# Designs tried in a protein design chat: VHH binders against Protein STRICTOSIDINE SYNTHASE-LIKE 2 (SSL2). Part 15

Target 1, 353 residues: Protein STRICTOSIDINE SYNTHASE-LIKE 2 (SSL2), of Arabidopsis thaliana (Mouse-ear cress) (q9slg8)
Amino acid sequence: EGPKHGGESMLTVQIPDFRLIPTTGALGPESFVFDFFGDGPYTGLSDGRIVKWLANESRWIDFAVTTSAREGCEGPHEHQRTEHVCGRPLGLAFDKSTGDLYIADAYMGLLKVGPTGGVATQVLPRELNEALRFTNSLDINPRTGVVYFTDSSSVYQRRNYIGAMMSGDKTGRLMKYDNTKQVTTLLSNLAFVNGVALSQNGDYLLVVETAMCRILRYWLNETSVKSQSHDNYEIFAEGLPGFPDNIKRSPRGGFWVGLNTKHSKLTKFAMSNAWLGRAALGLPVDWMKVHSVWARYNGNGMAVRLSEDSGVILEVFEGKNENKWISISEVEEKDGTLWVGSVNTPFAGMYKI
Short names: E, the ipSAE of ESMFold2; O, the ipSAE of OpenDDE; V2, 0.75 times the mean of E and O plus 0.25 times the DockQ between their complexes.

## First folded at step 4 (VHH)

Design y06 (from z01 with W53G N54S S55G G56S S57D I58T; framework vhh_7z1x_3; at its last look DockQ between E and O 0.76; V2 from the best seeds 0.00; counts 0 for: pae E 11.5 > 2)
Fold by OpenDDE, look of step 5:
Structure y06 (fold): chain B 353 residues (1-353), chain A 122 residues (1-122)
Amino acid sequence: as target 1 above (353 residues)
Amino acid sequence: QVQLVETGGGLVQPGGSLRLSCTASGFTFDDYAMNWVRQAPGKGLEWLSGISGSGSDTSYADSVKGRFTISRDNAKNTLYLQMNSLQPDDTAVYFCAKDSYYDFWSGYLDYWGQGTQVTVSS
């Protein structure tokens, strides 16, 4: 059993220097990635764009899109309504061997674009036996080029992810794509699987199971002596203080995990009673909207850095007072700076640590 | 101050070989992965190869796999790139680049040498 973090004293990291970085024209810089030359970060936005941060100019530039059909995608409208057409890039990772940016798009699936950007191309045919419906996150083994990625649900789309959570959906998958263009499912029956990160040595994957508020460790080498279980996976961390979203390796060791919402008694109760959730889904209520409104007033986003070996919380990031986050999807650390992103904010946060 | 100095570049015929060297200073050499990157005329930067701090792990771009070999001598603070079966398309400025971490899994390139010109021509 992985470490339980409930009730443990957490070291809160006070980060005094905060810079809000607006994402012009769109929301949801949920994921960040730097290229291997140190440029960026790159992030995906609600209108389907992938943008790149120019540090010297302090601005975003357009880098790529996941579809050529861009009519009606930009501008002041509800991007959620068009994200199935415009794309919704959620996960990003560079292949060091090619310089290509791989993209997990919630609607378009697994794509890639060259180092100069442009219109991304499908890595996988849409006609997979089991079609990707909610591709969410990915990471790449830099030695092998193998792409590991998550599909959060085979039933629910991104625009209805609350439904997935409320229903107790467990159709999420951890998958791999290799150089032979073969797709393999590594783990199935996951409850809203989200972030995935490769370990430093490449020995295992950490995969976030959001609906279960836990992180699983999947061992990639069968010979890993550390796997006490006949199963290729174990619980890495559980009892997290919120709903975990994305997971990123820290250069200081361990993993940053964004937590979308701090647990409340109500959320715990709701999650423990899937039948109530399903019943609620039958009501003529827009639960996505309800959740959005609720999150605005009651949301408390935080992030934790977990130790690589044991999954113990090493650091806690939480906004204070006026700088409180409604939700945090991801933390990307680089050169003493934390890039903080949320699916629900029209900005990214940059914190110097 | 971190310094990287590449040597070994030059003119070679197709099918020929070159060995590049990069001498590092200003940091603990074996604590960081090292990389080779090149830039051809009119093209962007291309990562070629990386080696972990200890030298135990290596990786190669598909474009050079089987032809190029990366190695390091930590006692000499020197990175090497053995280039065999050179082709005209390998014509470029070759850079030595330091990783920000001891492995190339998590790090990014934070320091670069001045580069050395490699020209493959008949």
Scores: ipSAE 0.103, ipTM 0.599, lowest interface PAE 2.9, mean pLDDT 88
Fold by ESMFold2-Fast, scan of step 4:
Structure y06 (fold): chain B 353 residues (1-353), chain A 122 residues (1-122)
Amino acid sequence: as target 1 above (353 residues)
Amino acid sequence: QVQLVETGGGLVQPGGSLRLSCTASGFTFDDYAMNWVRQAPGKGLEWLSGISGSGSDTSYADSVKGRFTISRDNAKNTLYLQMNSLQPDDTAVYFCAKDSYYDFWSGYLDYWGQGTQVTVSS
């Protein structure tokens, strides 16, 4: 009864006209972070660089690298061939008290670099860092400095992530690294755990379980009513219209979730028949290559904004205009602008709301 | 139009004290957290301290914890930084900065003053 008021875009699918910002020479601005001084965004690329956007100059600058061993890392080759030596930075978060940038690197584990950039160093002792196989996302409690991070699989590395999805791998973990310099596993047996986001008050984590197409809420405050559940977690959202990737708080309330690939008839069929993937892995086929060809023609990236309390979808957009968004990994909202990234694109997207 | 003006910088001996002030205008001062940031010669920005809109919550970087005290007077739209036990490595330009949110945990710095020079030298 009457027109909608006040910028309500709930339950209507939008197809934004994004400004595309090329990342020049590398793919995959998968995650974005702004520093505490309001500058950025910073993003990690397929060649092991972390770059920073200079809005006043409309250009990227090189800020950091995952390792000093840079021979053969940059240039026009397939970076998947060199990720194991060059690194592949995924998740990014700043520690407010030190100004350090923490990096979840798919091959190098948990890294950090100082506020002026340069060569990143390992955060964890070597033995603990070597136990990480596919570090993906992180968030930092700014009040405590505690780093929460995910490791998607203890069996599969990023270069074979389709193997993790197809096999029904459940070796994913949610972990914390605290001021006592210790790692604690908070959740294990996760099916390709991915994005993690701390609530604004720091009382819970939202944890993306990509292979189950769901988001879990893990309660950190043991005095909360919900933290007294047997597993200390609950399902926050499920039955999402695509495979959830990264998750970020919206300054307008709730959380943006990048949906890497929108569900099609084929992906719904595959999810209903998990045994098929395991059988297929026995064949002498490069499933990463098969998937990349399939995604090129059938991929459709989308994103949803979920309500803070109940995980109800408040906003939806699809990236299929101009057919450039085969996948969406993350949406970072700052000052009425959406920064949109994908692990597979040679560009970032900007959209003013 | 948002404006932040720092005063109180100068030359001080090691072990000495200085009090910086920042006068704010162009926004509702008590609705936003305020921060102090410094930049030493040849180095990047370093966050030092934050204070919530009401002044009830404060935090400090480890490098200044126990030596510096942040405070605010919302009736005067003024932010303060009391700096004690100053060391030569505290030599920097000190900036007053407005937060985008009421608390200093959830936001970023959206407006900056011009800075005031503090030099600690024997």
Scores: ipSAE 0.520, ipTM 0.824, lowest interface PAE 2.5, mean pLDDT 87
Fold by ESMFold2, look of step 5:
Structure y06 (fold): chain B 353 residues (1-353), chain A 122 residues (1-122)
Amino acid sequence: as target 1 above (353 residues)
Amino acid sequence: QVQLVETGGGLVQPGGSLRLSCTASGFTFDDYAMNWVRQAPGKGLEWLSGISGSGSDTSYADSVKGRFTISRDNAKNTLYLQMNSLQPDDTAVYFCAKDSYYDFWSGYLDYWGQGTQVTVSS
């Protein structure tokens, strides 16, 4: 049983040439970036480390951390409880002109680290950085160095993200940081804003609104605006078959979007009745734990590649039975290989297409 | 198949100038962006500059802006790097590298030359 209506144009044939790559000591390799020399990928983990894959040696090496206070961060414990101390790097992007890696850390804000790694440092002034409650994703214009990034919620931190989904929170923001060291809000009132991707020629951004199961297009070089509105965006894709997470450009054209899980009758009902979620948050229940149990038995991750022009689904990545992903946050495509990530798996996937 | 050959390296005094060349073969040269990269002794790779396939767009690392100029001659399948105001910190092996795409913004460097040594000392 596949999704219905306008959400699916093609189903990707099962890919037999693949490898699951363990992330020893931590989980959640949820986003990937390669440097401009083709090395990597780099990914952030549940314990606050950013690691780099050495393909020749088939292993991860430690590359960077988002805090210098590392005592108690690594090791076999529940990393969710220590994210606010150890950091949780989510989004990664390289600045070509400096070689620096920029990091959207859910707790530590917008950071950067040099090309040799180490301890990342704040990009924004302290007061602006502290206003970021849930820094999620970023992309960088390689020509101008402008950094576009998202703050998923001004109310809920990452360790309470189920609350953000259940509450109907709309405090998410899309922002930019430019060469004048100024932060500008491009869009506000977003419902769990997540991934962001710059278009190939730099004329628009695609922005994921997870709680609305849609993707917005924001034009960077707008010509006109109605007299009562300063926003310049449109719906790029909607009615997605699952909850979108990260978005990355495909070298074959279009954009890959990770969908944490396919919709079920229960999730569709919940989306139509958001007030029930707000009421449920008033109960003395650990909803993060409830979700964890539910996801183990019902999670069904997938990813879609959307047409660059129309936002129509061109390809679907999904596993069946023993090759099923409980959730998928991102697909990063490079050299005929799909690197597949998840917020909660102890491994990354590498699939040859 | 793809070949990139750098020439023009050598010893130069601080404040001097040098012009590097890279001759390309085995691919349609003007379909691809080209780049210069260097590696100082005991250090990692540093991207310096890129130029689009047509030559219409260029970009530079902050460390070399205003001192280095990238250019290409598509009729001769040759990439150039003009280096002015050289300092001891510019001592490195300089590589010519082909981008995987027409523009140098989103691709990675898939083919490299063998490099040419530039030494800046007095």
Scores: ipSAE 0.000, ipTM 0.477, lowest interface PAE 11.5, mean pLDDT 85
ESMFold2 (binder alone), look of step 5: mean pLDDT 89; pTM 0.908

Design y07 (from z01 with W53S N54S S55G S57Y I58T; framework vhh_7z1x_3)
Fold by ESMFold2-Fast, scan of step 4:
Structure y07 (fold): chain B 353 residues (1-353), chain A 122 residues (1-122)
Amino acid sequence: as target 1 above (353 residues)
Amino acid sequence: QVQLVETGGGLVQPGGSLRLSCTASGFTFDDYAMNWVRQAPGKGLEWLSGISSSGGYTSYADSVKGRFTISRDNAKNTLYLQMNSLQPDDTAVYFCAKDSYYDFWSGYLDYWGQGTQVTVSS
C-alpha cells in the first residue's frame, strides 16, 4: 500500500508567484535539464527546437533541432498538426562523459546531439526506432552511460494521447540502451508510462505510470532482498491527487513529480470505469478537442515532492487558473530555484524557494 | 569561503605521466562529489572524470578512460588525477571542480579552481 491523499489533511498547499518566461514563439517546455557545467536550463518545444536559457542575458538561444527538414515548423500555428514531421522533444538528459544531449522525441524516438548543439541524429538502428511510437522520458546512469527510457504506447502517438488514456491502453514499456548497442525491455504492459528517474546510487528507477496514477520502483539489482518486490518492481506511490507526468530528483532529497491535471469527481469516476472511455471512443467526437476545452475550464496543474525512501508527500503546490497553469509536466530544482514546465503553456515558470 | 587549488601541472613528453592534486577548503569535503575538467586552447570545457563523496564510484570520459585515474583522500581534503600515456591532444588547462551534490546525477559544478597548465610536447 502506497501513500494515499496525505497532502489533503497534513500539508499546506502553496500557490507560488511564478516568474513567467515566454518560450520564443513555441509552447510546451515540458522538461528541463542543466548541463554539467551548471548552464541552462535547456528545454524542448512544440516546434522541434531545443532552446537554452542564458540567465545573464535573460533570453533563450536556439541550441538544437530534432531534424534538418524544418519547412513549416516554426512560427505561429498549431504545432500539434506538424509535430510528427518537425519532432516534439519531451525528455532530455546529458551524458556527462561526452557532453552529448540525449532527447526522447515523441515521434522520432531516441535522438542525440553533441555538446555544441545543431541537428540531432537517431541513436537506435532504423528497425528498432520504428518499434517506438511515443518515446517520452529518459535518464542516464552517469557511471555506466546506460540510457533508460520510456515509450508511452505502441498503439497511440502523442497527438492521440487521450485515446490511450480513455481506452485503458497498457502497451507502455520501460527500456534500456547500453554500451553493447542493444535495447532491452525492462517492463512492459504499462498504462501510459511517462517519467523515469534514476536513484542517487543507480540502485533503482522510479517509473511514472500516468493512467494508473502511480509510481513504480524498479530495482536494477539482479536479486531482490525485499519480499514486496514483484517482477523486480514495487509500488512507490499511488493515489496521487492528479495524473503524474515527469519525475526529477530534488537536491533537497526526494523527487519532484509534476501532476498534469488535479483529480476531480469526473476523472476519478472515469478511472474507475475504463469501459466507459472505450465506449466513448466509438462516438464520432474529436476527444482531443473536447479535452482541450474541458482543461481550459477544469484544468489545475500541481506538483508534489515525494520522500526518497517511502514516497510520502513532503510538499505540494498548485498553479491556479489565474496563474495560467492548466497543467504541470515537470519541476526541476537547481540552487534554490524551481523551474516549472507544461506541454501546453507558451512559457516556463521560475520560482525561488 | 570555498577554495580549490590545483598543483602538479607542467611540461611532459608524449607517453609520459603526471599526477595532479587539488586541495579543498571552506566546505565539508567528504559530503560532495569532485570532478576534473579541462579546456584545450581555443576549445570549450571538457569533463574528464568524477568521484563520489565516499570514493565508492568513479566515472571517466571516453577520451581518458584507461589512461587517467581519479582518487581522493578525504582525511587530507585532497583530490588527485593520475595521468598516464599522455598525448599532445591532452594539452590543456586542468580544473578541479566541486559538485553541488554527493553523486553525479543531482549535482552540477558550483565551484572551480584556477586551473593548472599541462603541456604535452616533444
Scores: ipSAE 0.201, ipTM 0.652, lowest interface PAE 4.7, mean pLDDT 85

Design y09 (from z01 with W53G N54S S55G S57E I58T; framework vhh_7z1x_3)
Fold by ESMFold2-Fast, scan of step 4:
Structure y09 (fold): chain B 353 residues (1-353), chain A 122 residues (1-122)
Amino acid sequence: as target 1 above (353 residues)
Amino acid sequence: QVQLVETGGGLVQPGGSLRLSCTASGFTFDDYAMNWVRQAPGKGLEWLSGISGSGGETSYADSVKGRFTISRDNAKNTLYLQMNSLQPDDTAVYFCAKDSYYDFWSGYLDYWGQGTQVTVSS
């Protein structure tokens, strides 16, 4: 069976038996990164902490926090209520040359912390950072130190992300921050831009456009820029079987893409009738709460590995038989192990290939 | 099974030179970048230098740039580090490490040697 993608031969959908690694005290290990020495993974949590896995001790340690102002941030409360003051770290990437961990925080913009951890600091000048509203994903060119990052909406913050999806918001941006200490917008008018990943040799970026269920390829090298259209990008993959979230390069070639929610009759209906979402936002209904309840009973997380050059699906897995995987945000592959995360689970998944 | 074996460490006087070697087995050597990393007493790991699979590209940490030279002999599956103008603060265990990718920019260190001790003192 397998997904309908490019007329390729039948692929077997995998249903892995994940080892669950609890993230005690907080939710949402939705992105993972390993440092240059192979240690980790590091992940960000719902209370503003970044934690590091110590494989030799089979435990997490607290590595960093988004802010020193931490009153009321930790503990058993609903972290969604405090994340706008405590931070909500989403994307993570190391700068190889310095060992610094860069953090895309949903409320605090671009942050960084040194290789020994501690309290993170703002990367951008105050005026530039205040222009960011929903910073989501990043990747760093290790040769140049250039930080590529996404801001999902200039209108909606993470606590109101359903509003961005339902309204048909197209204010998402792909940006870069370089050694000139300036932010350059590379792409704008994106519908809930999310994951970003640099190609192995630094030739292009893959950029996830969640609300359009597609991935764009943005060319970075000078030859490709001269050969392309004015907009300097192309569609890399489209018609994905779910909503794409984070994207990570696979050491076996290609890219892993977390598909948050597999398409259902309801989601397909909503996508074909965009006016319904806009009309619904006019009603006195908490759509974040409605969506949360719906996702608990109807969510089905999955992931695909796409080929390097053409975006053909090479591997598929889904959490269909796992009642705990209502969504999948990211797959990080290292040394024959898949680390799987979700923004709303109190655990990470680990699966040895 | 991947194996990396370092040799060439020892005691040297300040201003002296040493050449470290690392013999690799268990993988296609020229398909991967190679790196040198050190750990000084009471300190964390410090990346020193990387070399691409072909040997065509190299890079160095600022602390060793101009004093250390990385090279490789793909026919012998061997990585080298020529260390000149050694200082007491170069005292450390030196590790040979395999990169997960062909270039030393895009990967992480997936296999390590056991290390070789370099001591710089009078």
Scores: ipSAE 0.377, ipTM 0.755, lowest interface PAE 2.9, mean pLDDT 86

Design y10 (from z01 with W53Y N54S S57D I58T; framework vhh_7z1x_3)
Fold by ESMFold2-Fast, scan of step 4:
Structure y10 (fold): chain B 353 residues (1-353), chain A 122 residues (1-122)
Amino acid sequence: as target 1 above (353 residues)
Amino acid sequence: QVQLVETGGGLVQPGGSLRLSCTASGFTFDDYAMNWVRQAPGKGLEWLSGISYSSGDTSYADSVKGRFTISRDNAKNTLYLQMNSLQPDDTAVYFCAKDSYYDFWSGYLDYWGQGTQVTVSS
């Protein structure tokens, strides 16, 4: 019944004073992961690097790269022009049993690198990897090693993601890669599927459908009522105050969801009327640049923590626009510290709760 | 103050056995999962085995599955690793590590012992 944000309008919105940690000359620490030994976080950057934070030394080290073809990748330039060659790592997760870091790369597909880092390699056979166009997020069941991952569009690449949003594209998929080396499509026809997170006990997945501004719950275990029925998923959350991006389990219970930008009547109208977006795409206009300009003045990065059972908003915070938090992609919580990332900032945020 | 103290390491012949023990103090031992991790010379950390707070769940790395057995005695605040059919490539420093959570699937290692040396050589 109705938008969930309306029911939670009385919650106090926090505006944390984040410590800003520059990301070694590149943009977009979009996702954070800690290894099983408690080290990190690790994050992927706009130039195809994965870097690791050394807390005791307060510095980043280079850990991995998406490809060995590195000419023109690093340094001060528009990385969006080269990310289709250099890679753009988005989602990250460790396989506990091997120590391997798995990477959802927007152009290179599903990659992995060993526990000591280096050059990542493709996980899937060439034919299956070529069917991926915009691999975005992943999570790994640490008990089984099964990798769950999203591909946001089979039509649009990350460099043209506004086209996916404006066109009403519904070619997104949720897939799994298991220990029998098979890929299975779990959900298809998704409108810009994005973040994915396992529940703590591995009973279900939460799946972010950004263009629909909702989160779906997909039941995995054979004893689950939903997984035993014809209906394999349900709506977990909708009516969020911004566009949901990544989703991560909170050690205090529930899930953190990064919200790219706060909702407006205009954006909701445009998303519900795909004909308008398609008509606009026919014009000789660089909509990625138009969006960038709009976001600079109107962007307001937010995050919410949702309850585990019902997706009720438990906490809300906003970034400060004066600190250039025009978007928030992810919140990773560890030991009472929030690590906050955005695809569009040259820094990570850190806040002690 | 959390403390983990490993004992039972030493020199052993290939095909031999050792039992490692880890005594825990400074936290409620039976509320947390426990893990064994090793580091061979010149290599990184390798997770070997985990056991849940109640011993209801255990798991092993493929390299040690069938040869090593993890167990715990919550009344004694002690974690064990029974190592059988030892091979020269099992030579490493072995660490007892506390999990941040009651199972070993959902957390990370927050406290470590000093380690105990195991050398497998003829």
Scores: ipSAE 0.459, ipTM 0.800, lowest interface PAE 3.0, mean pLDDT 87

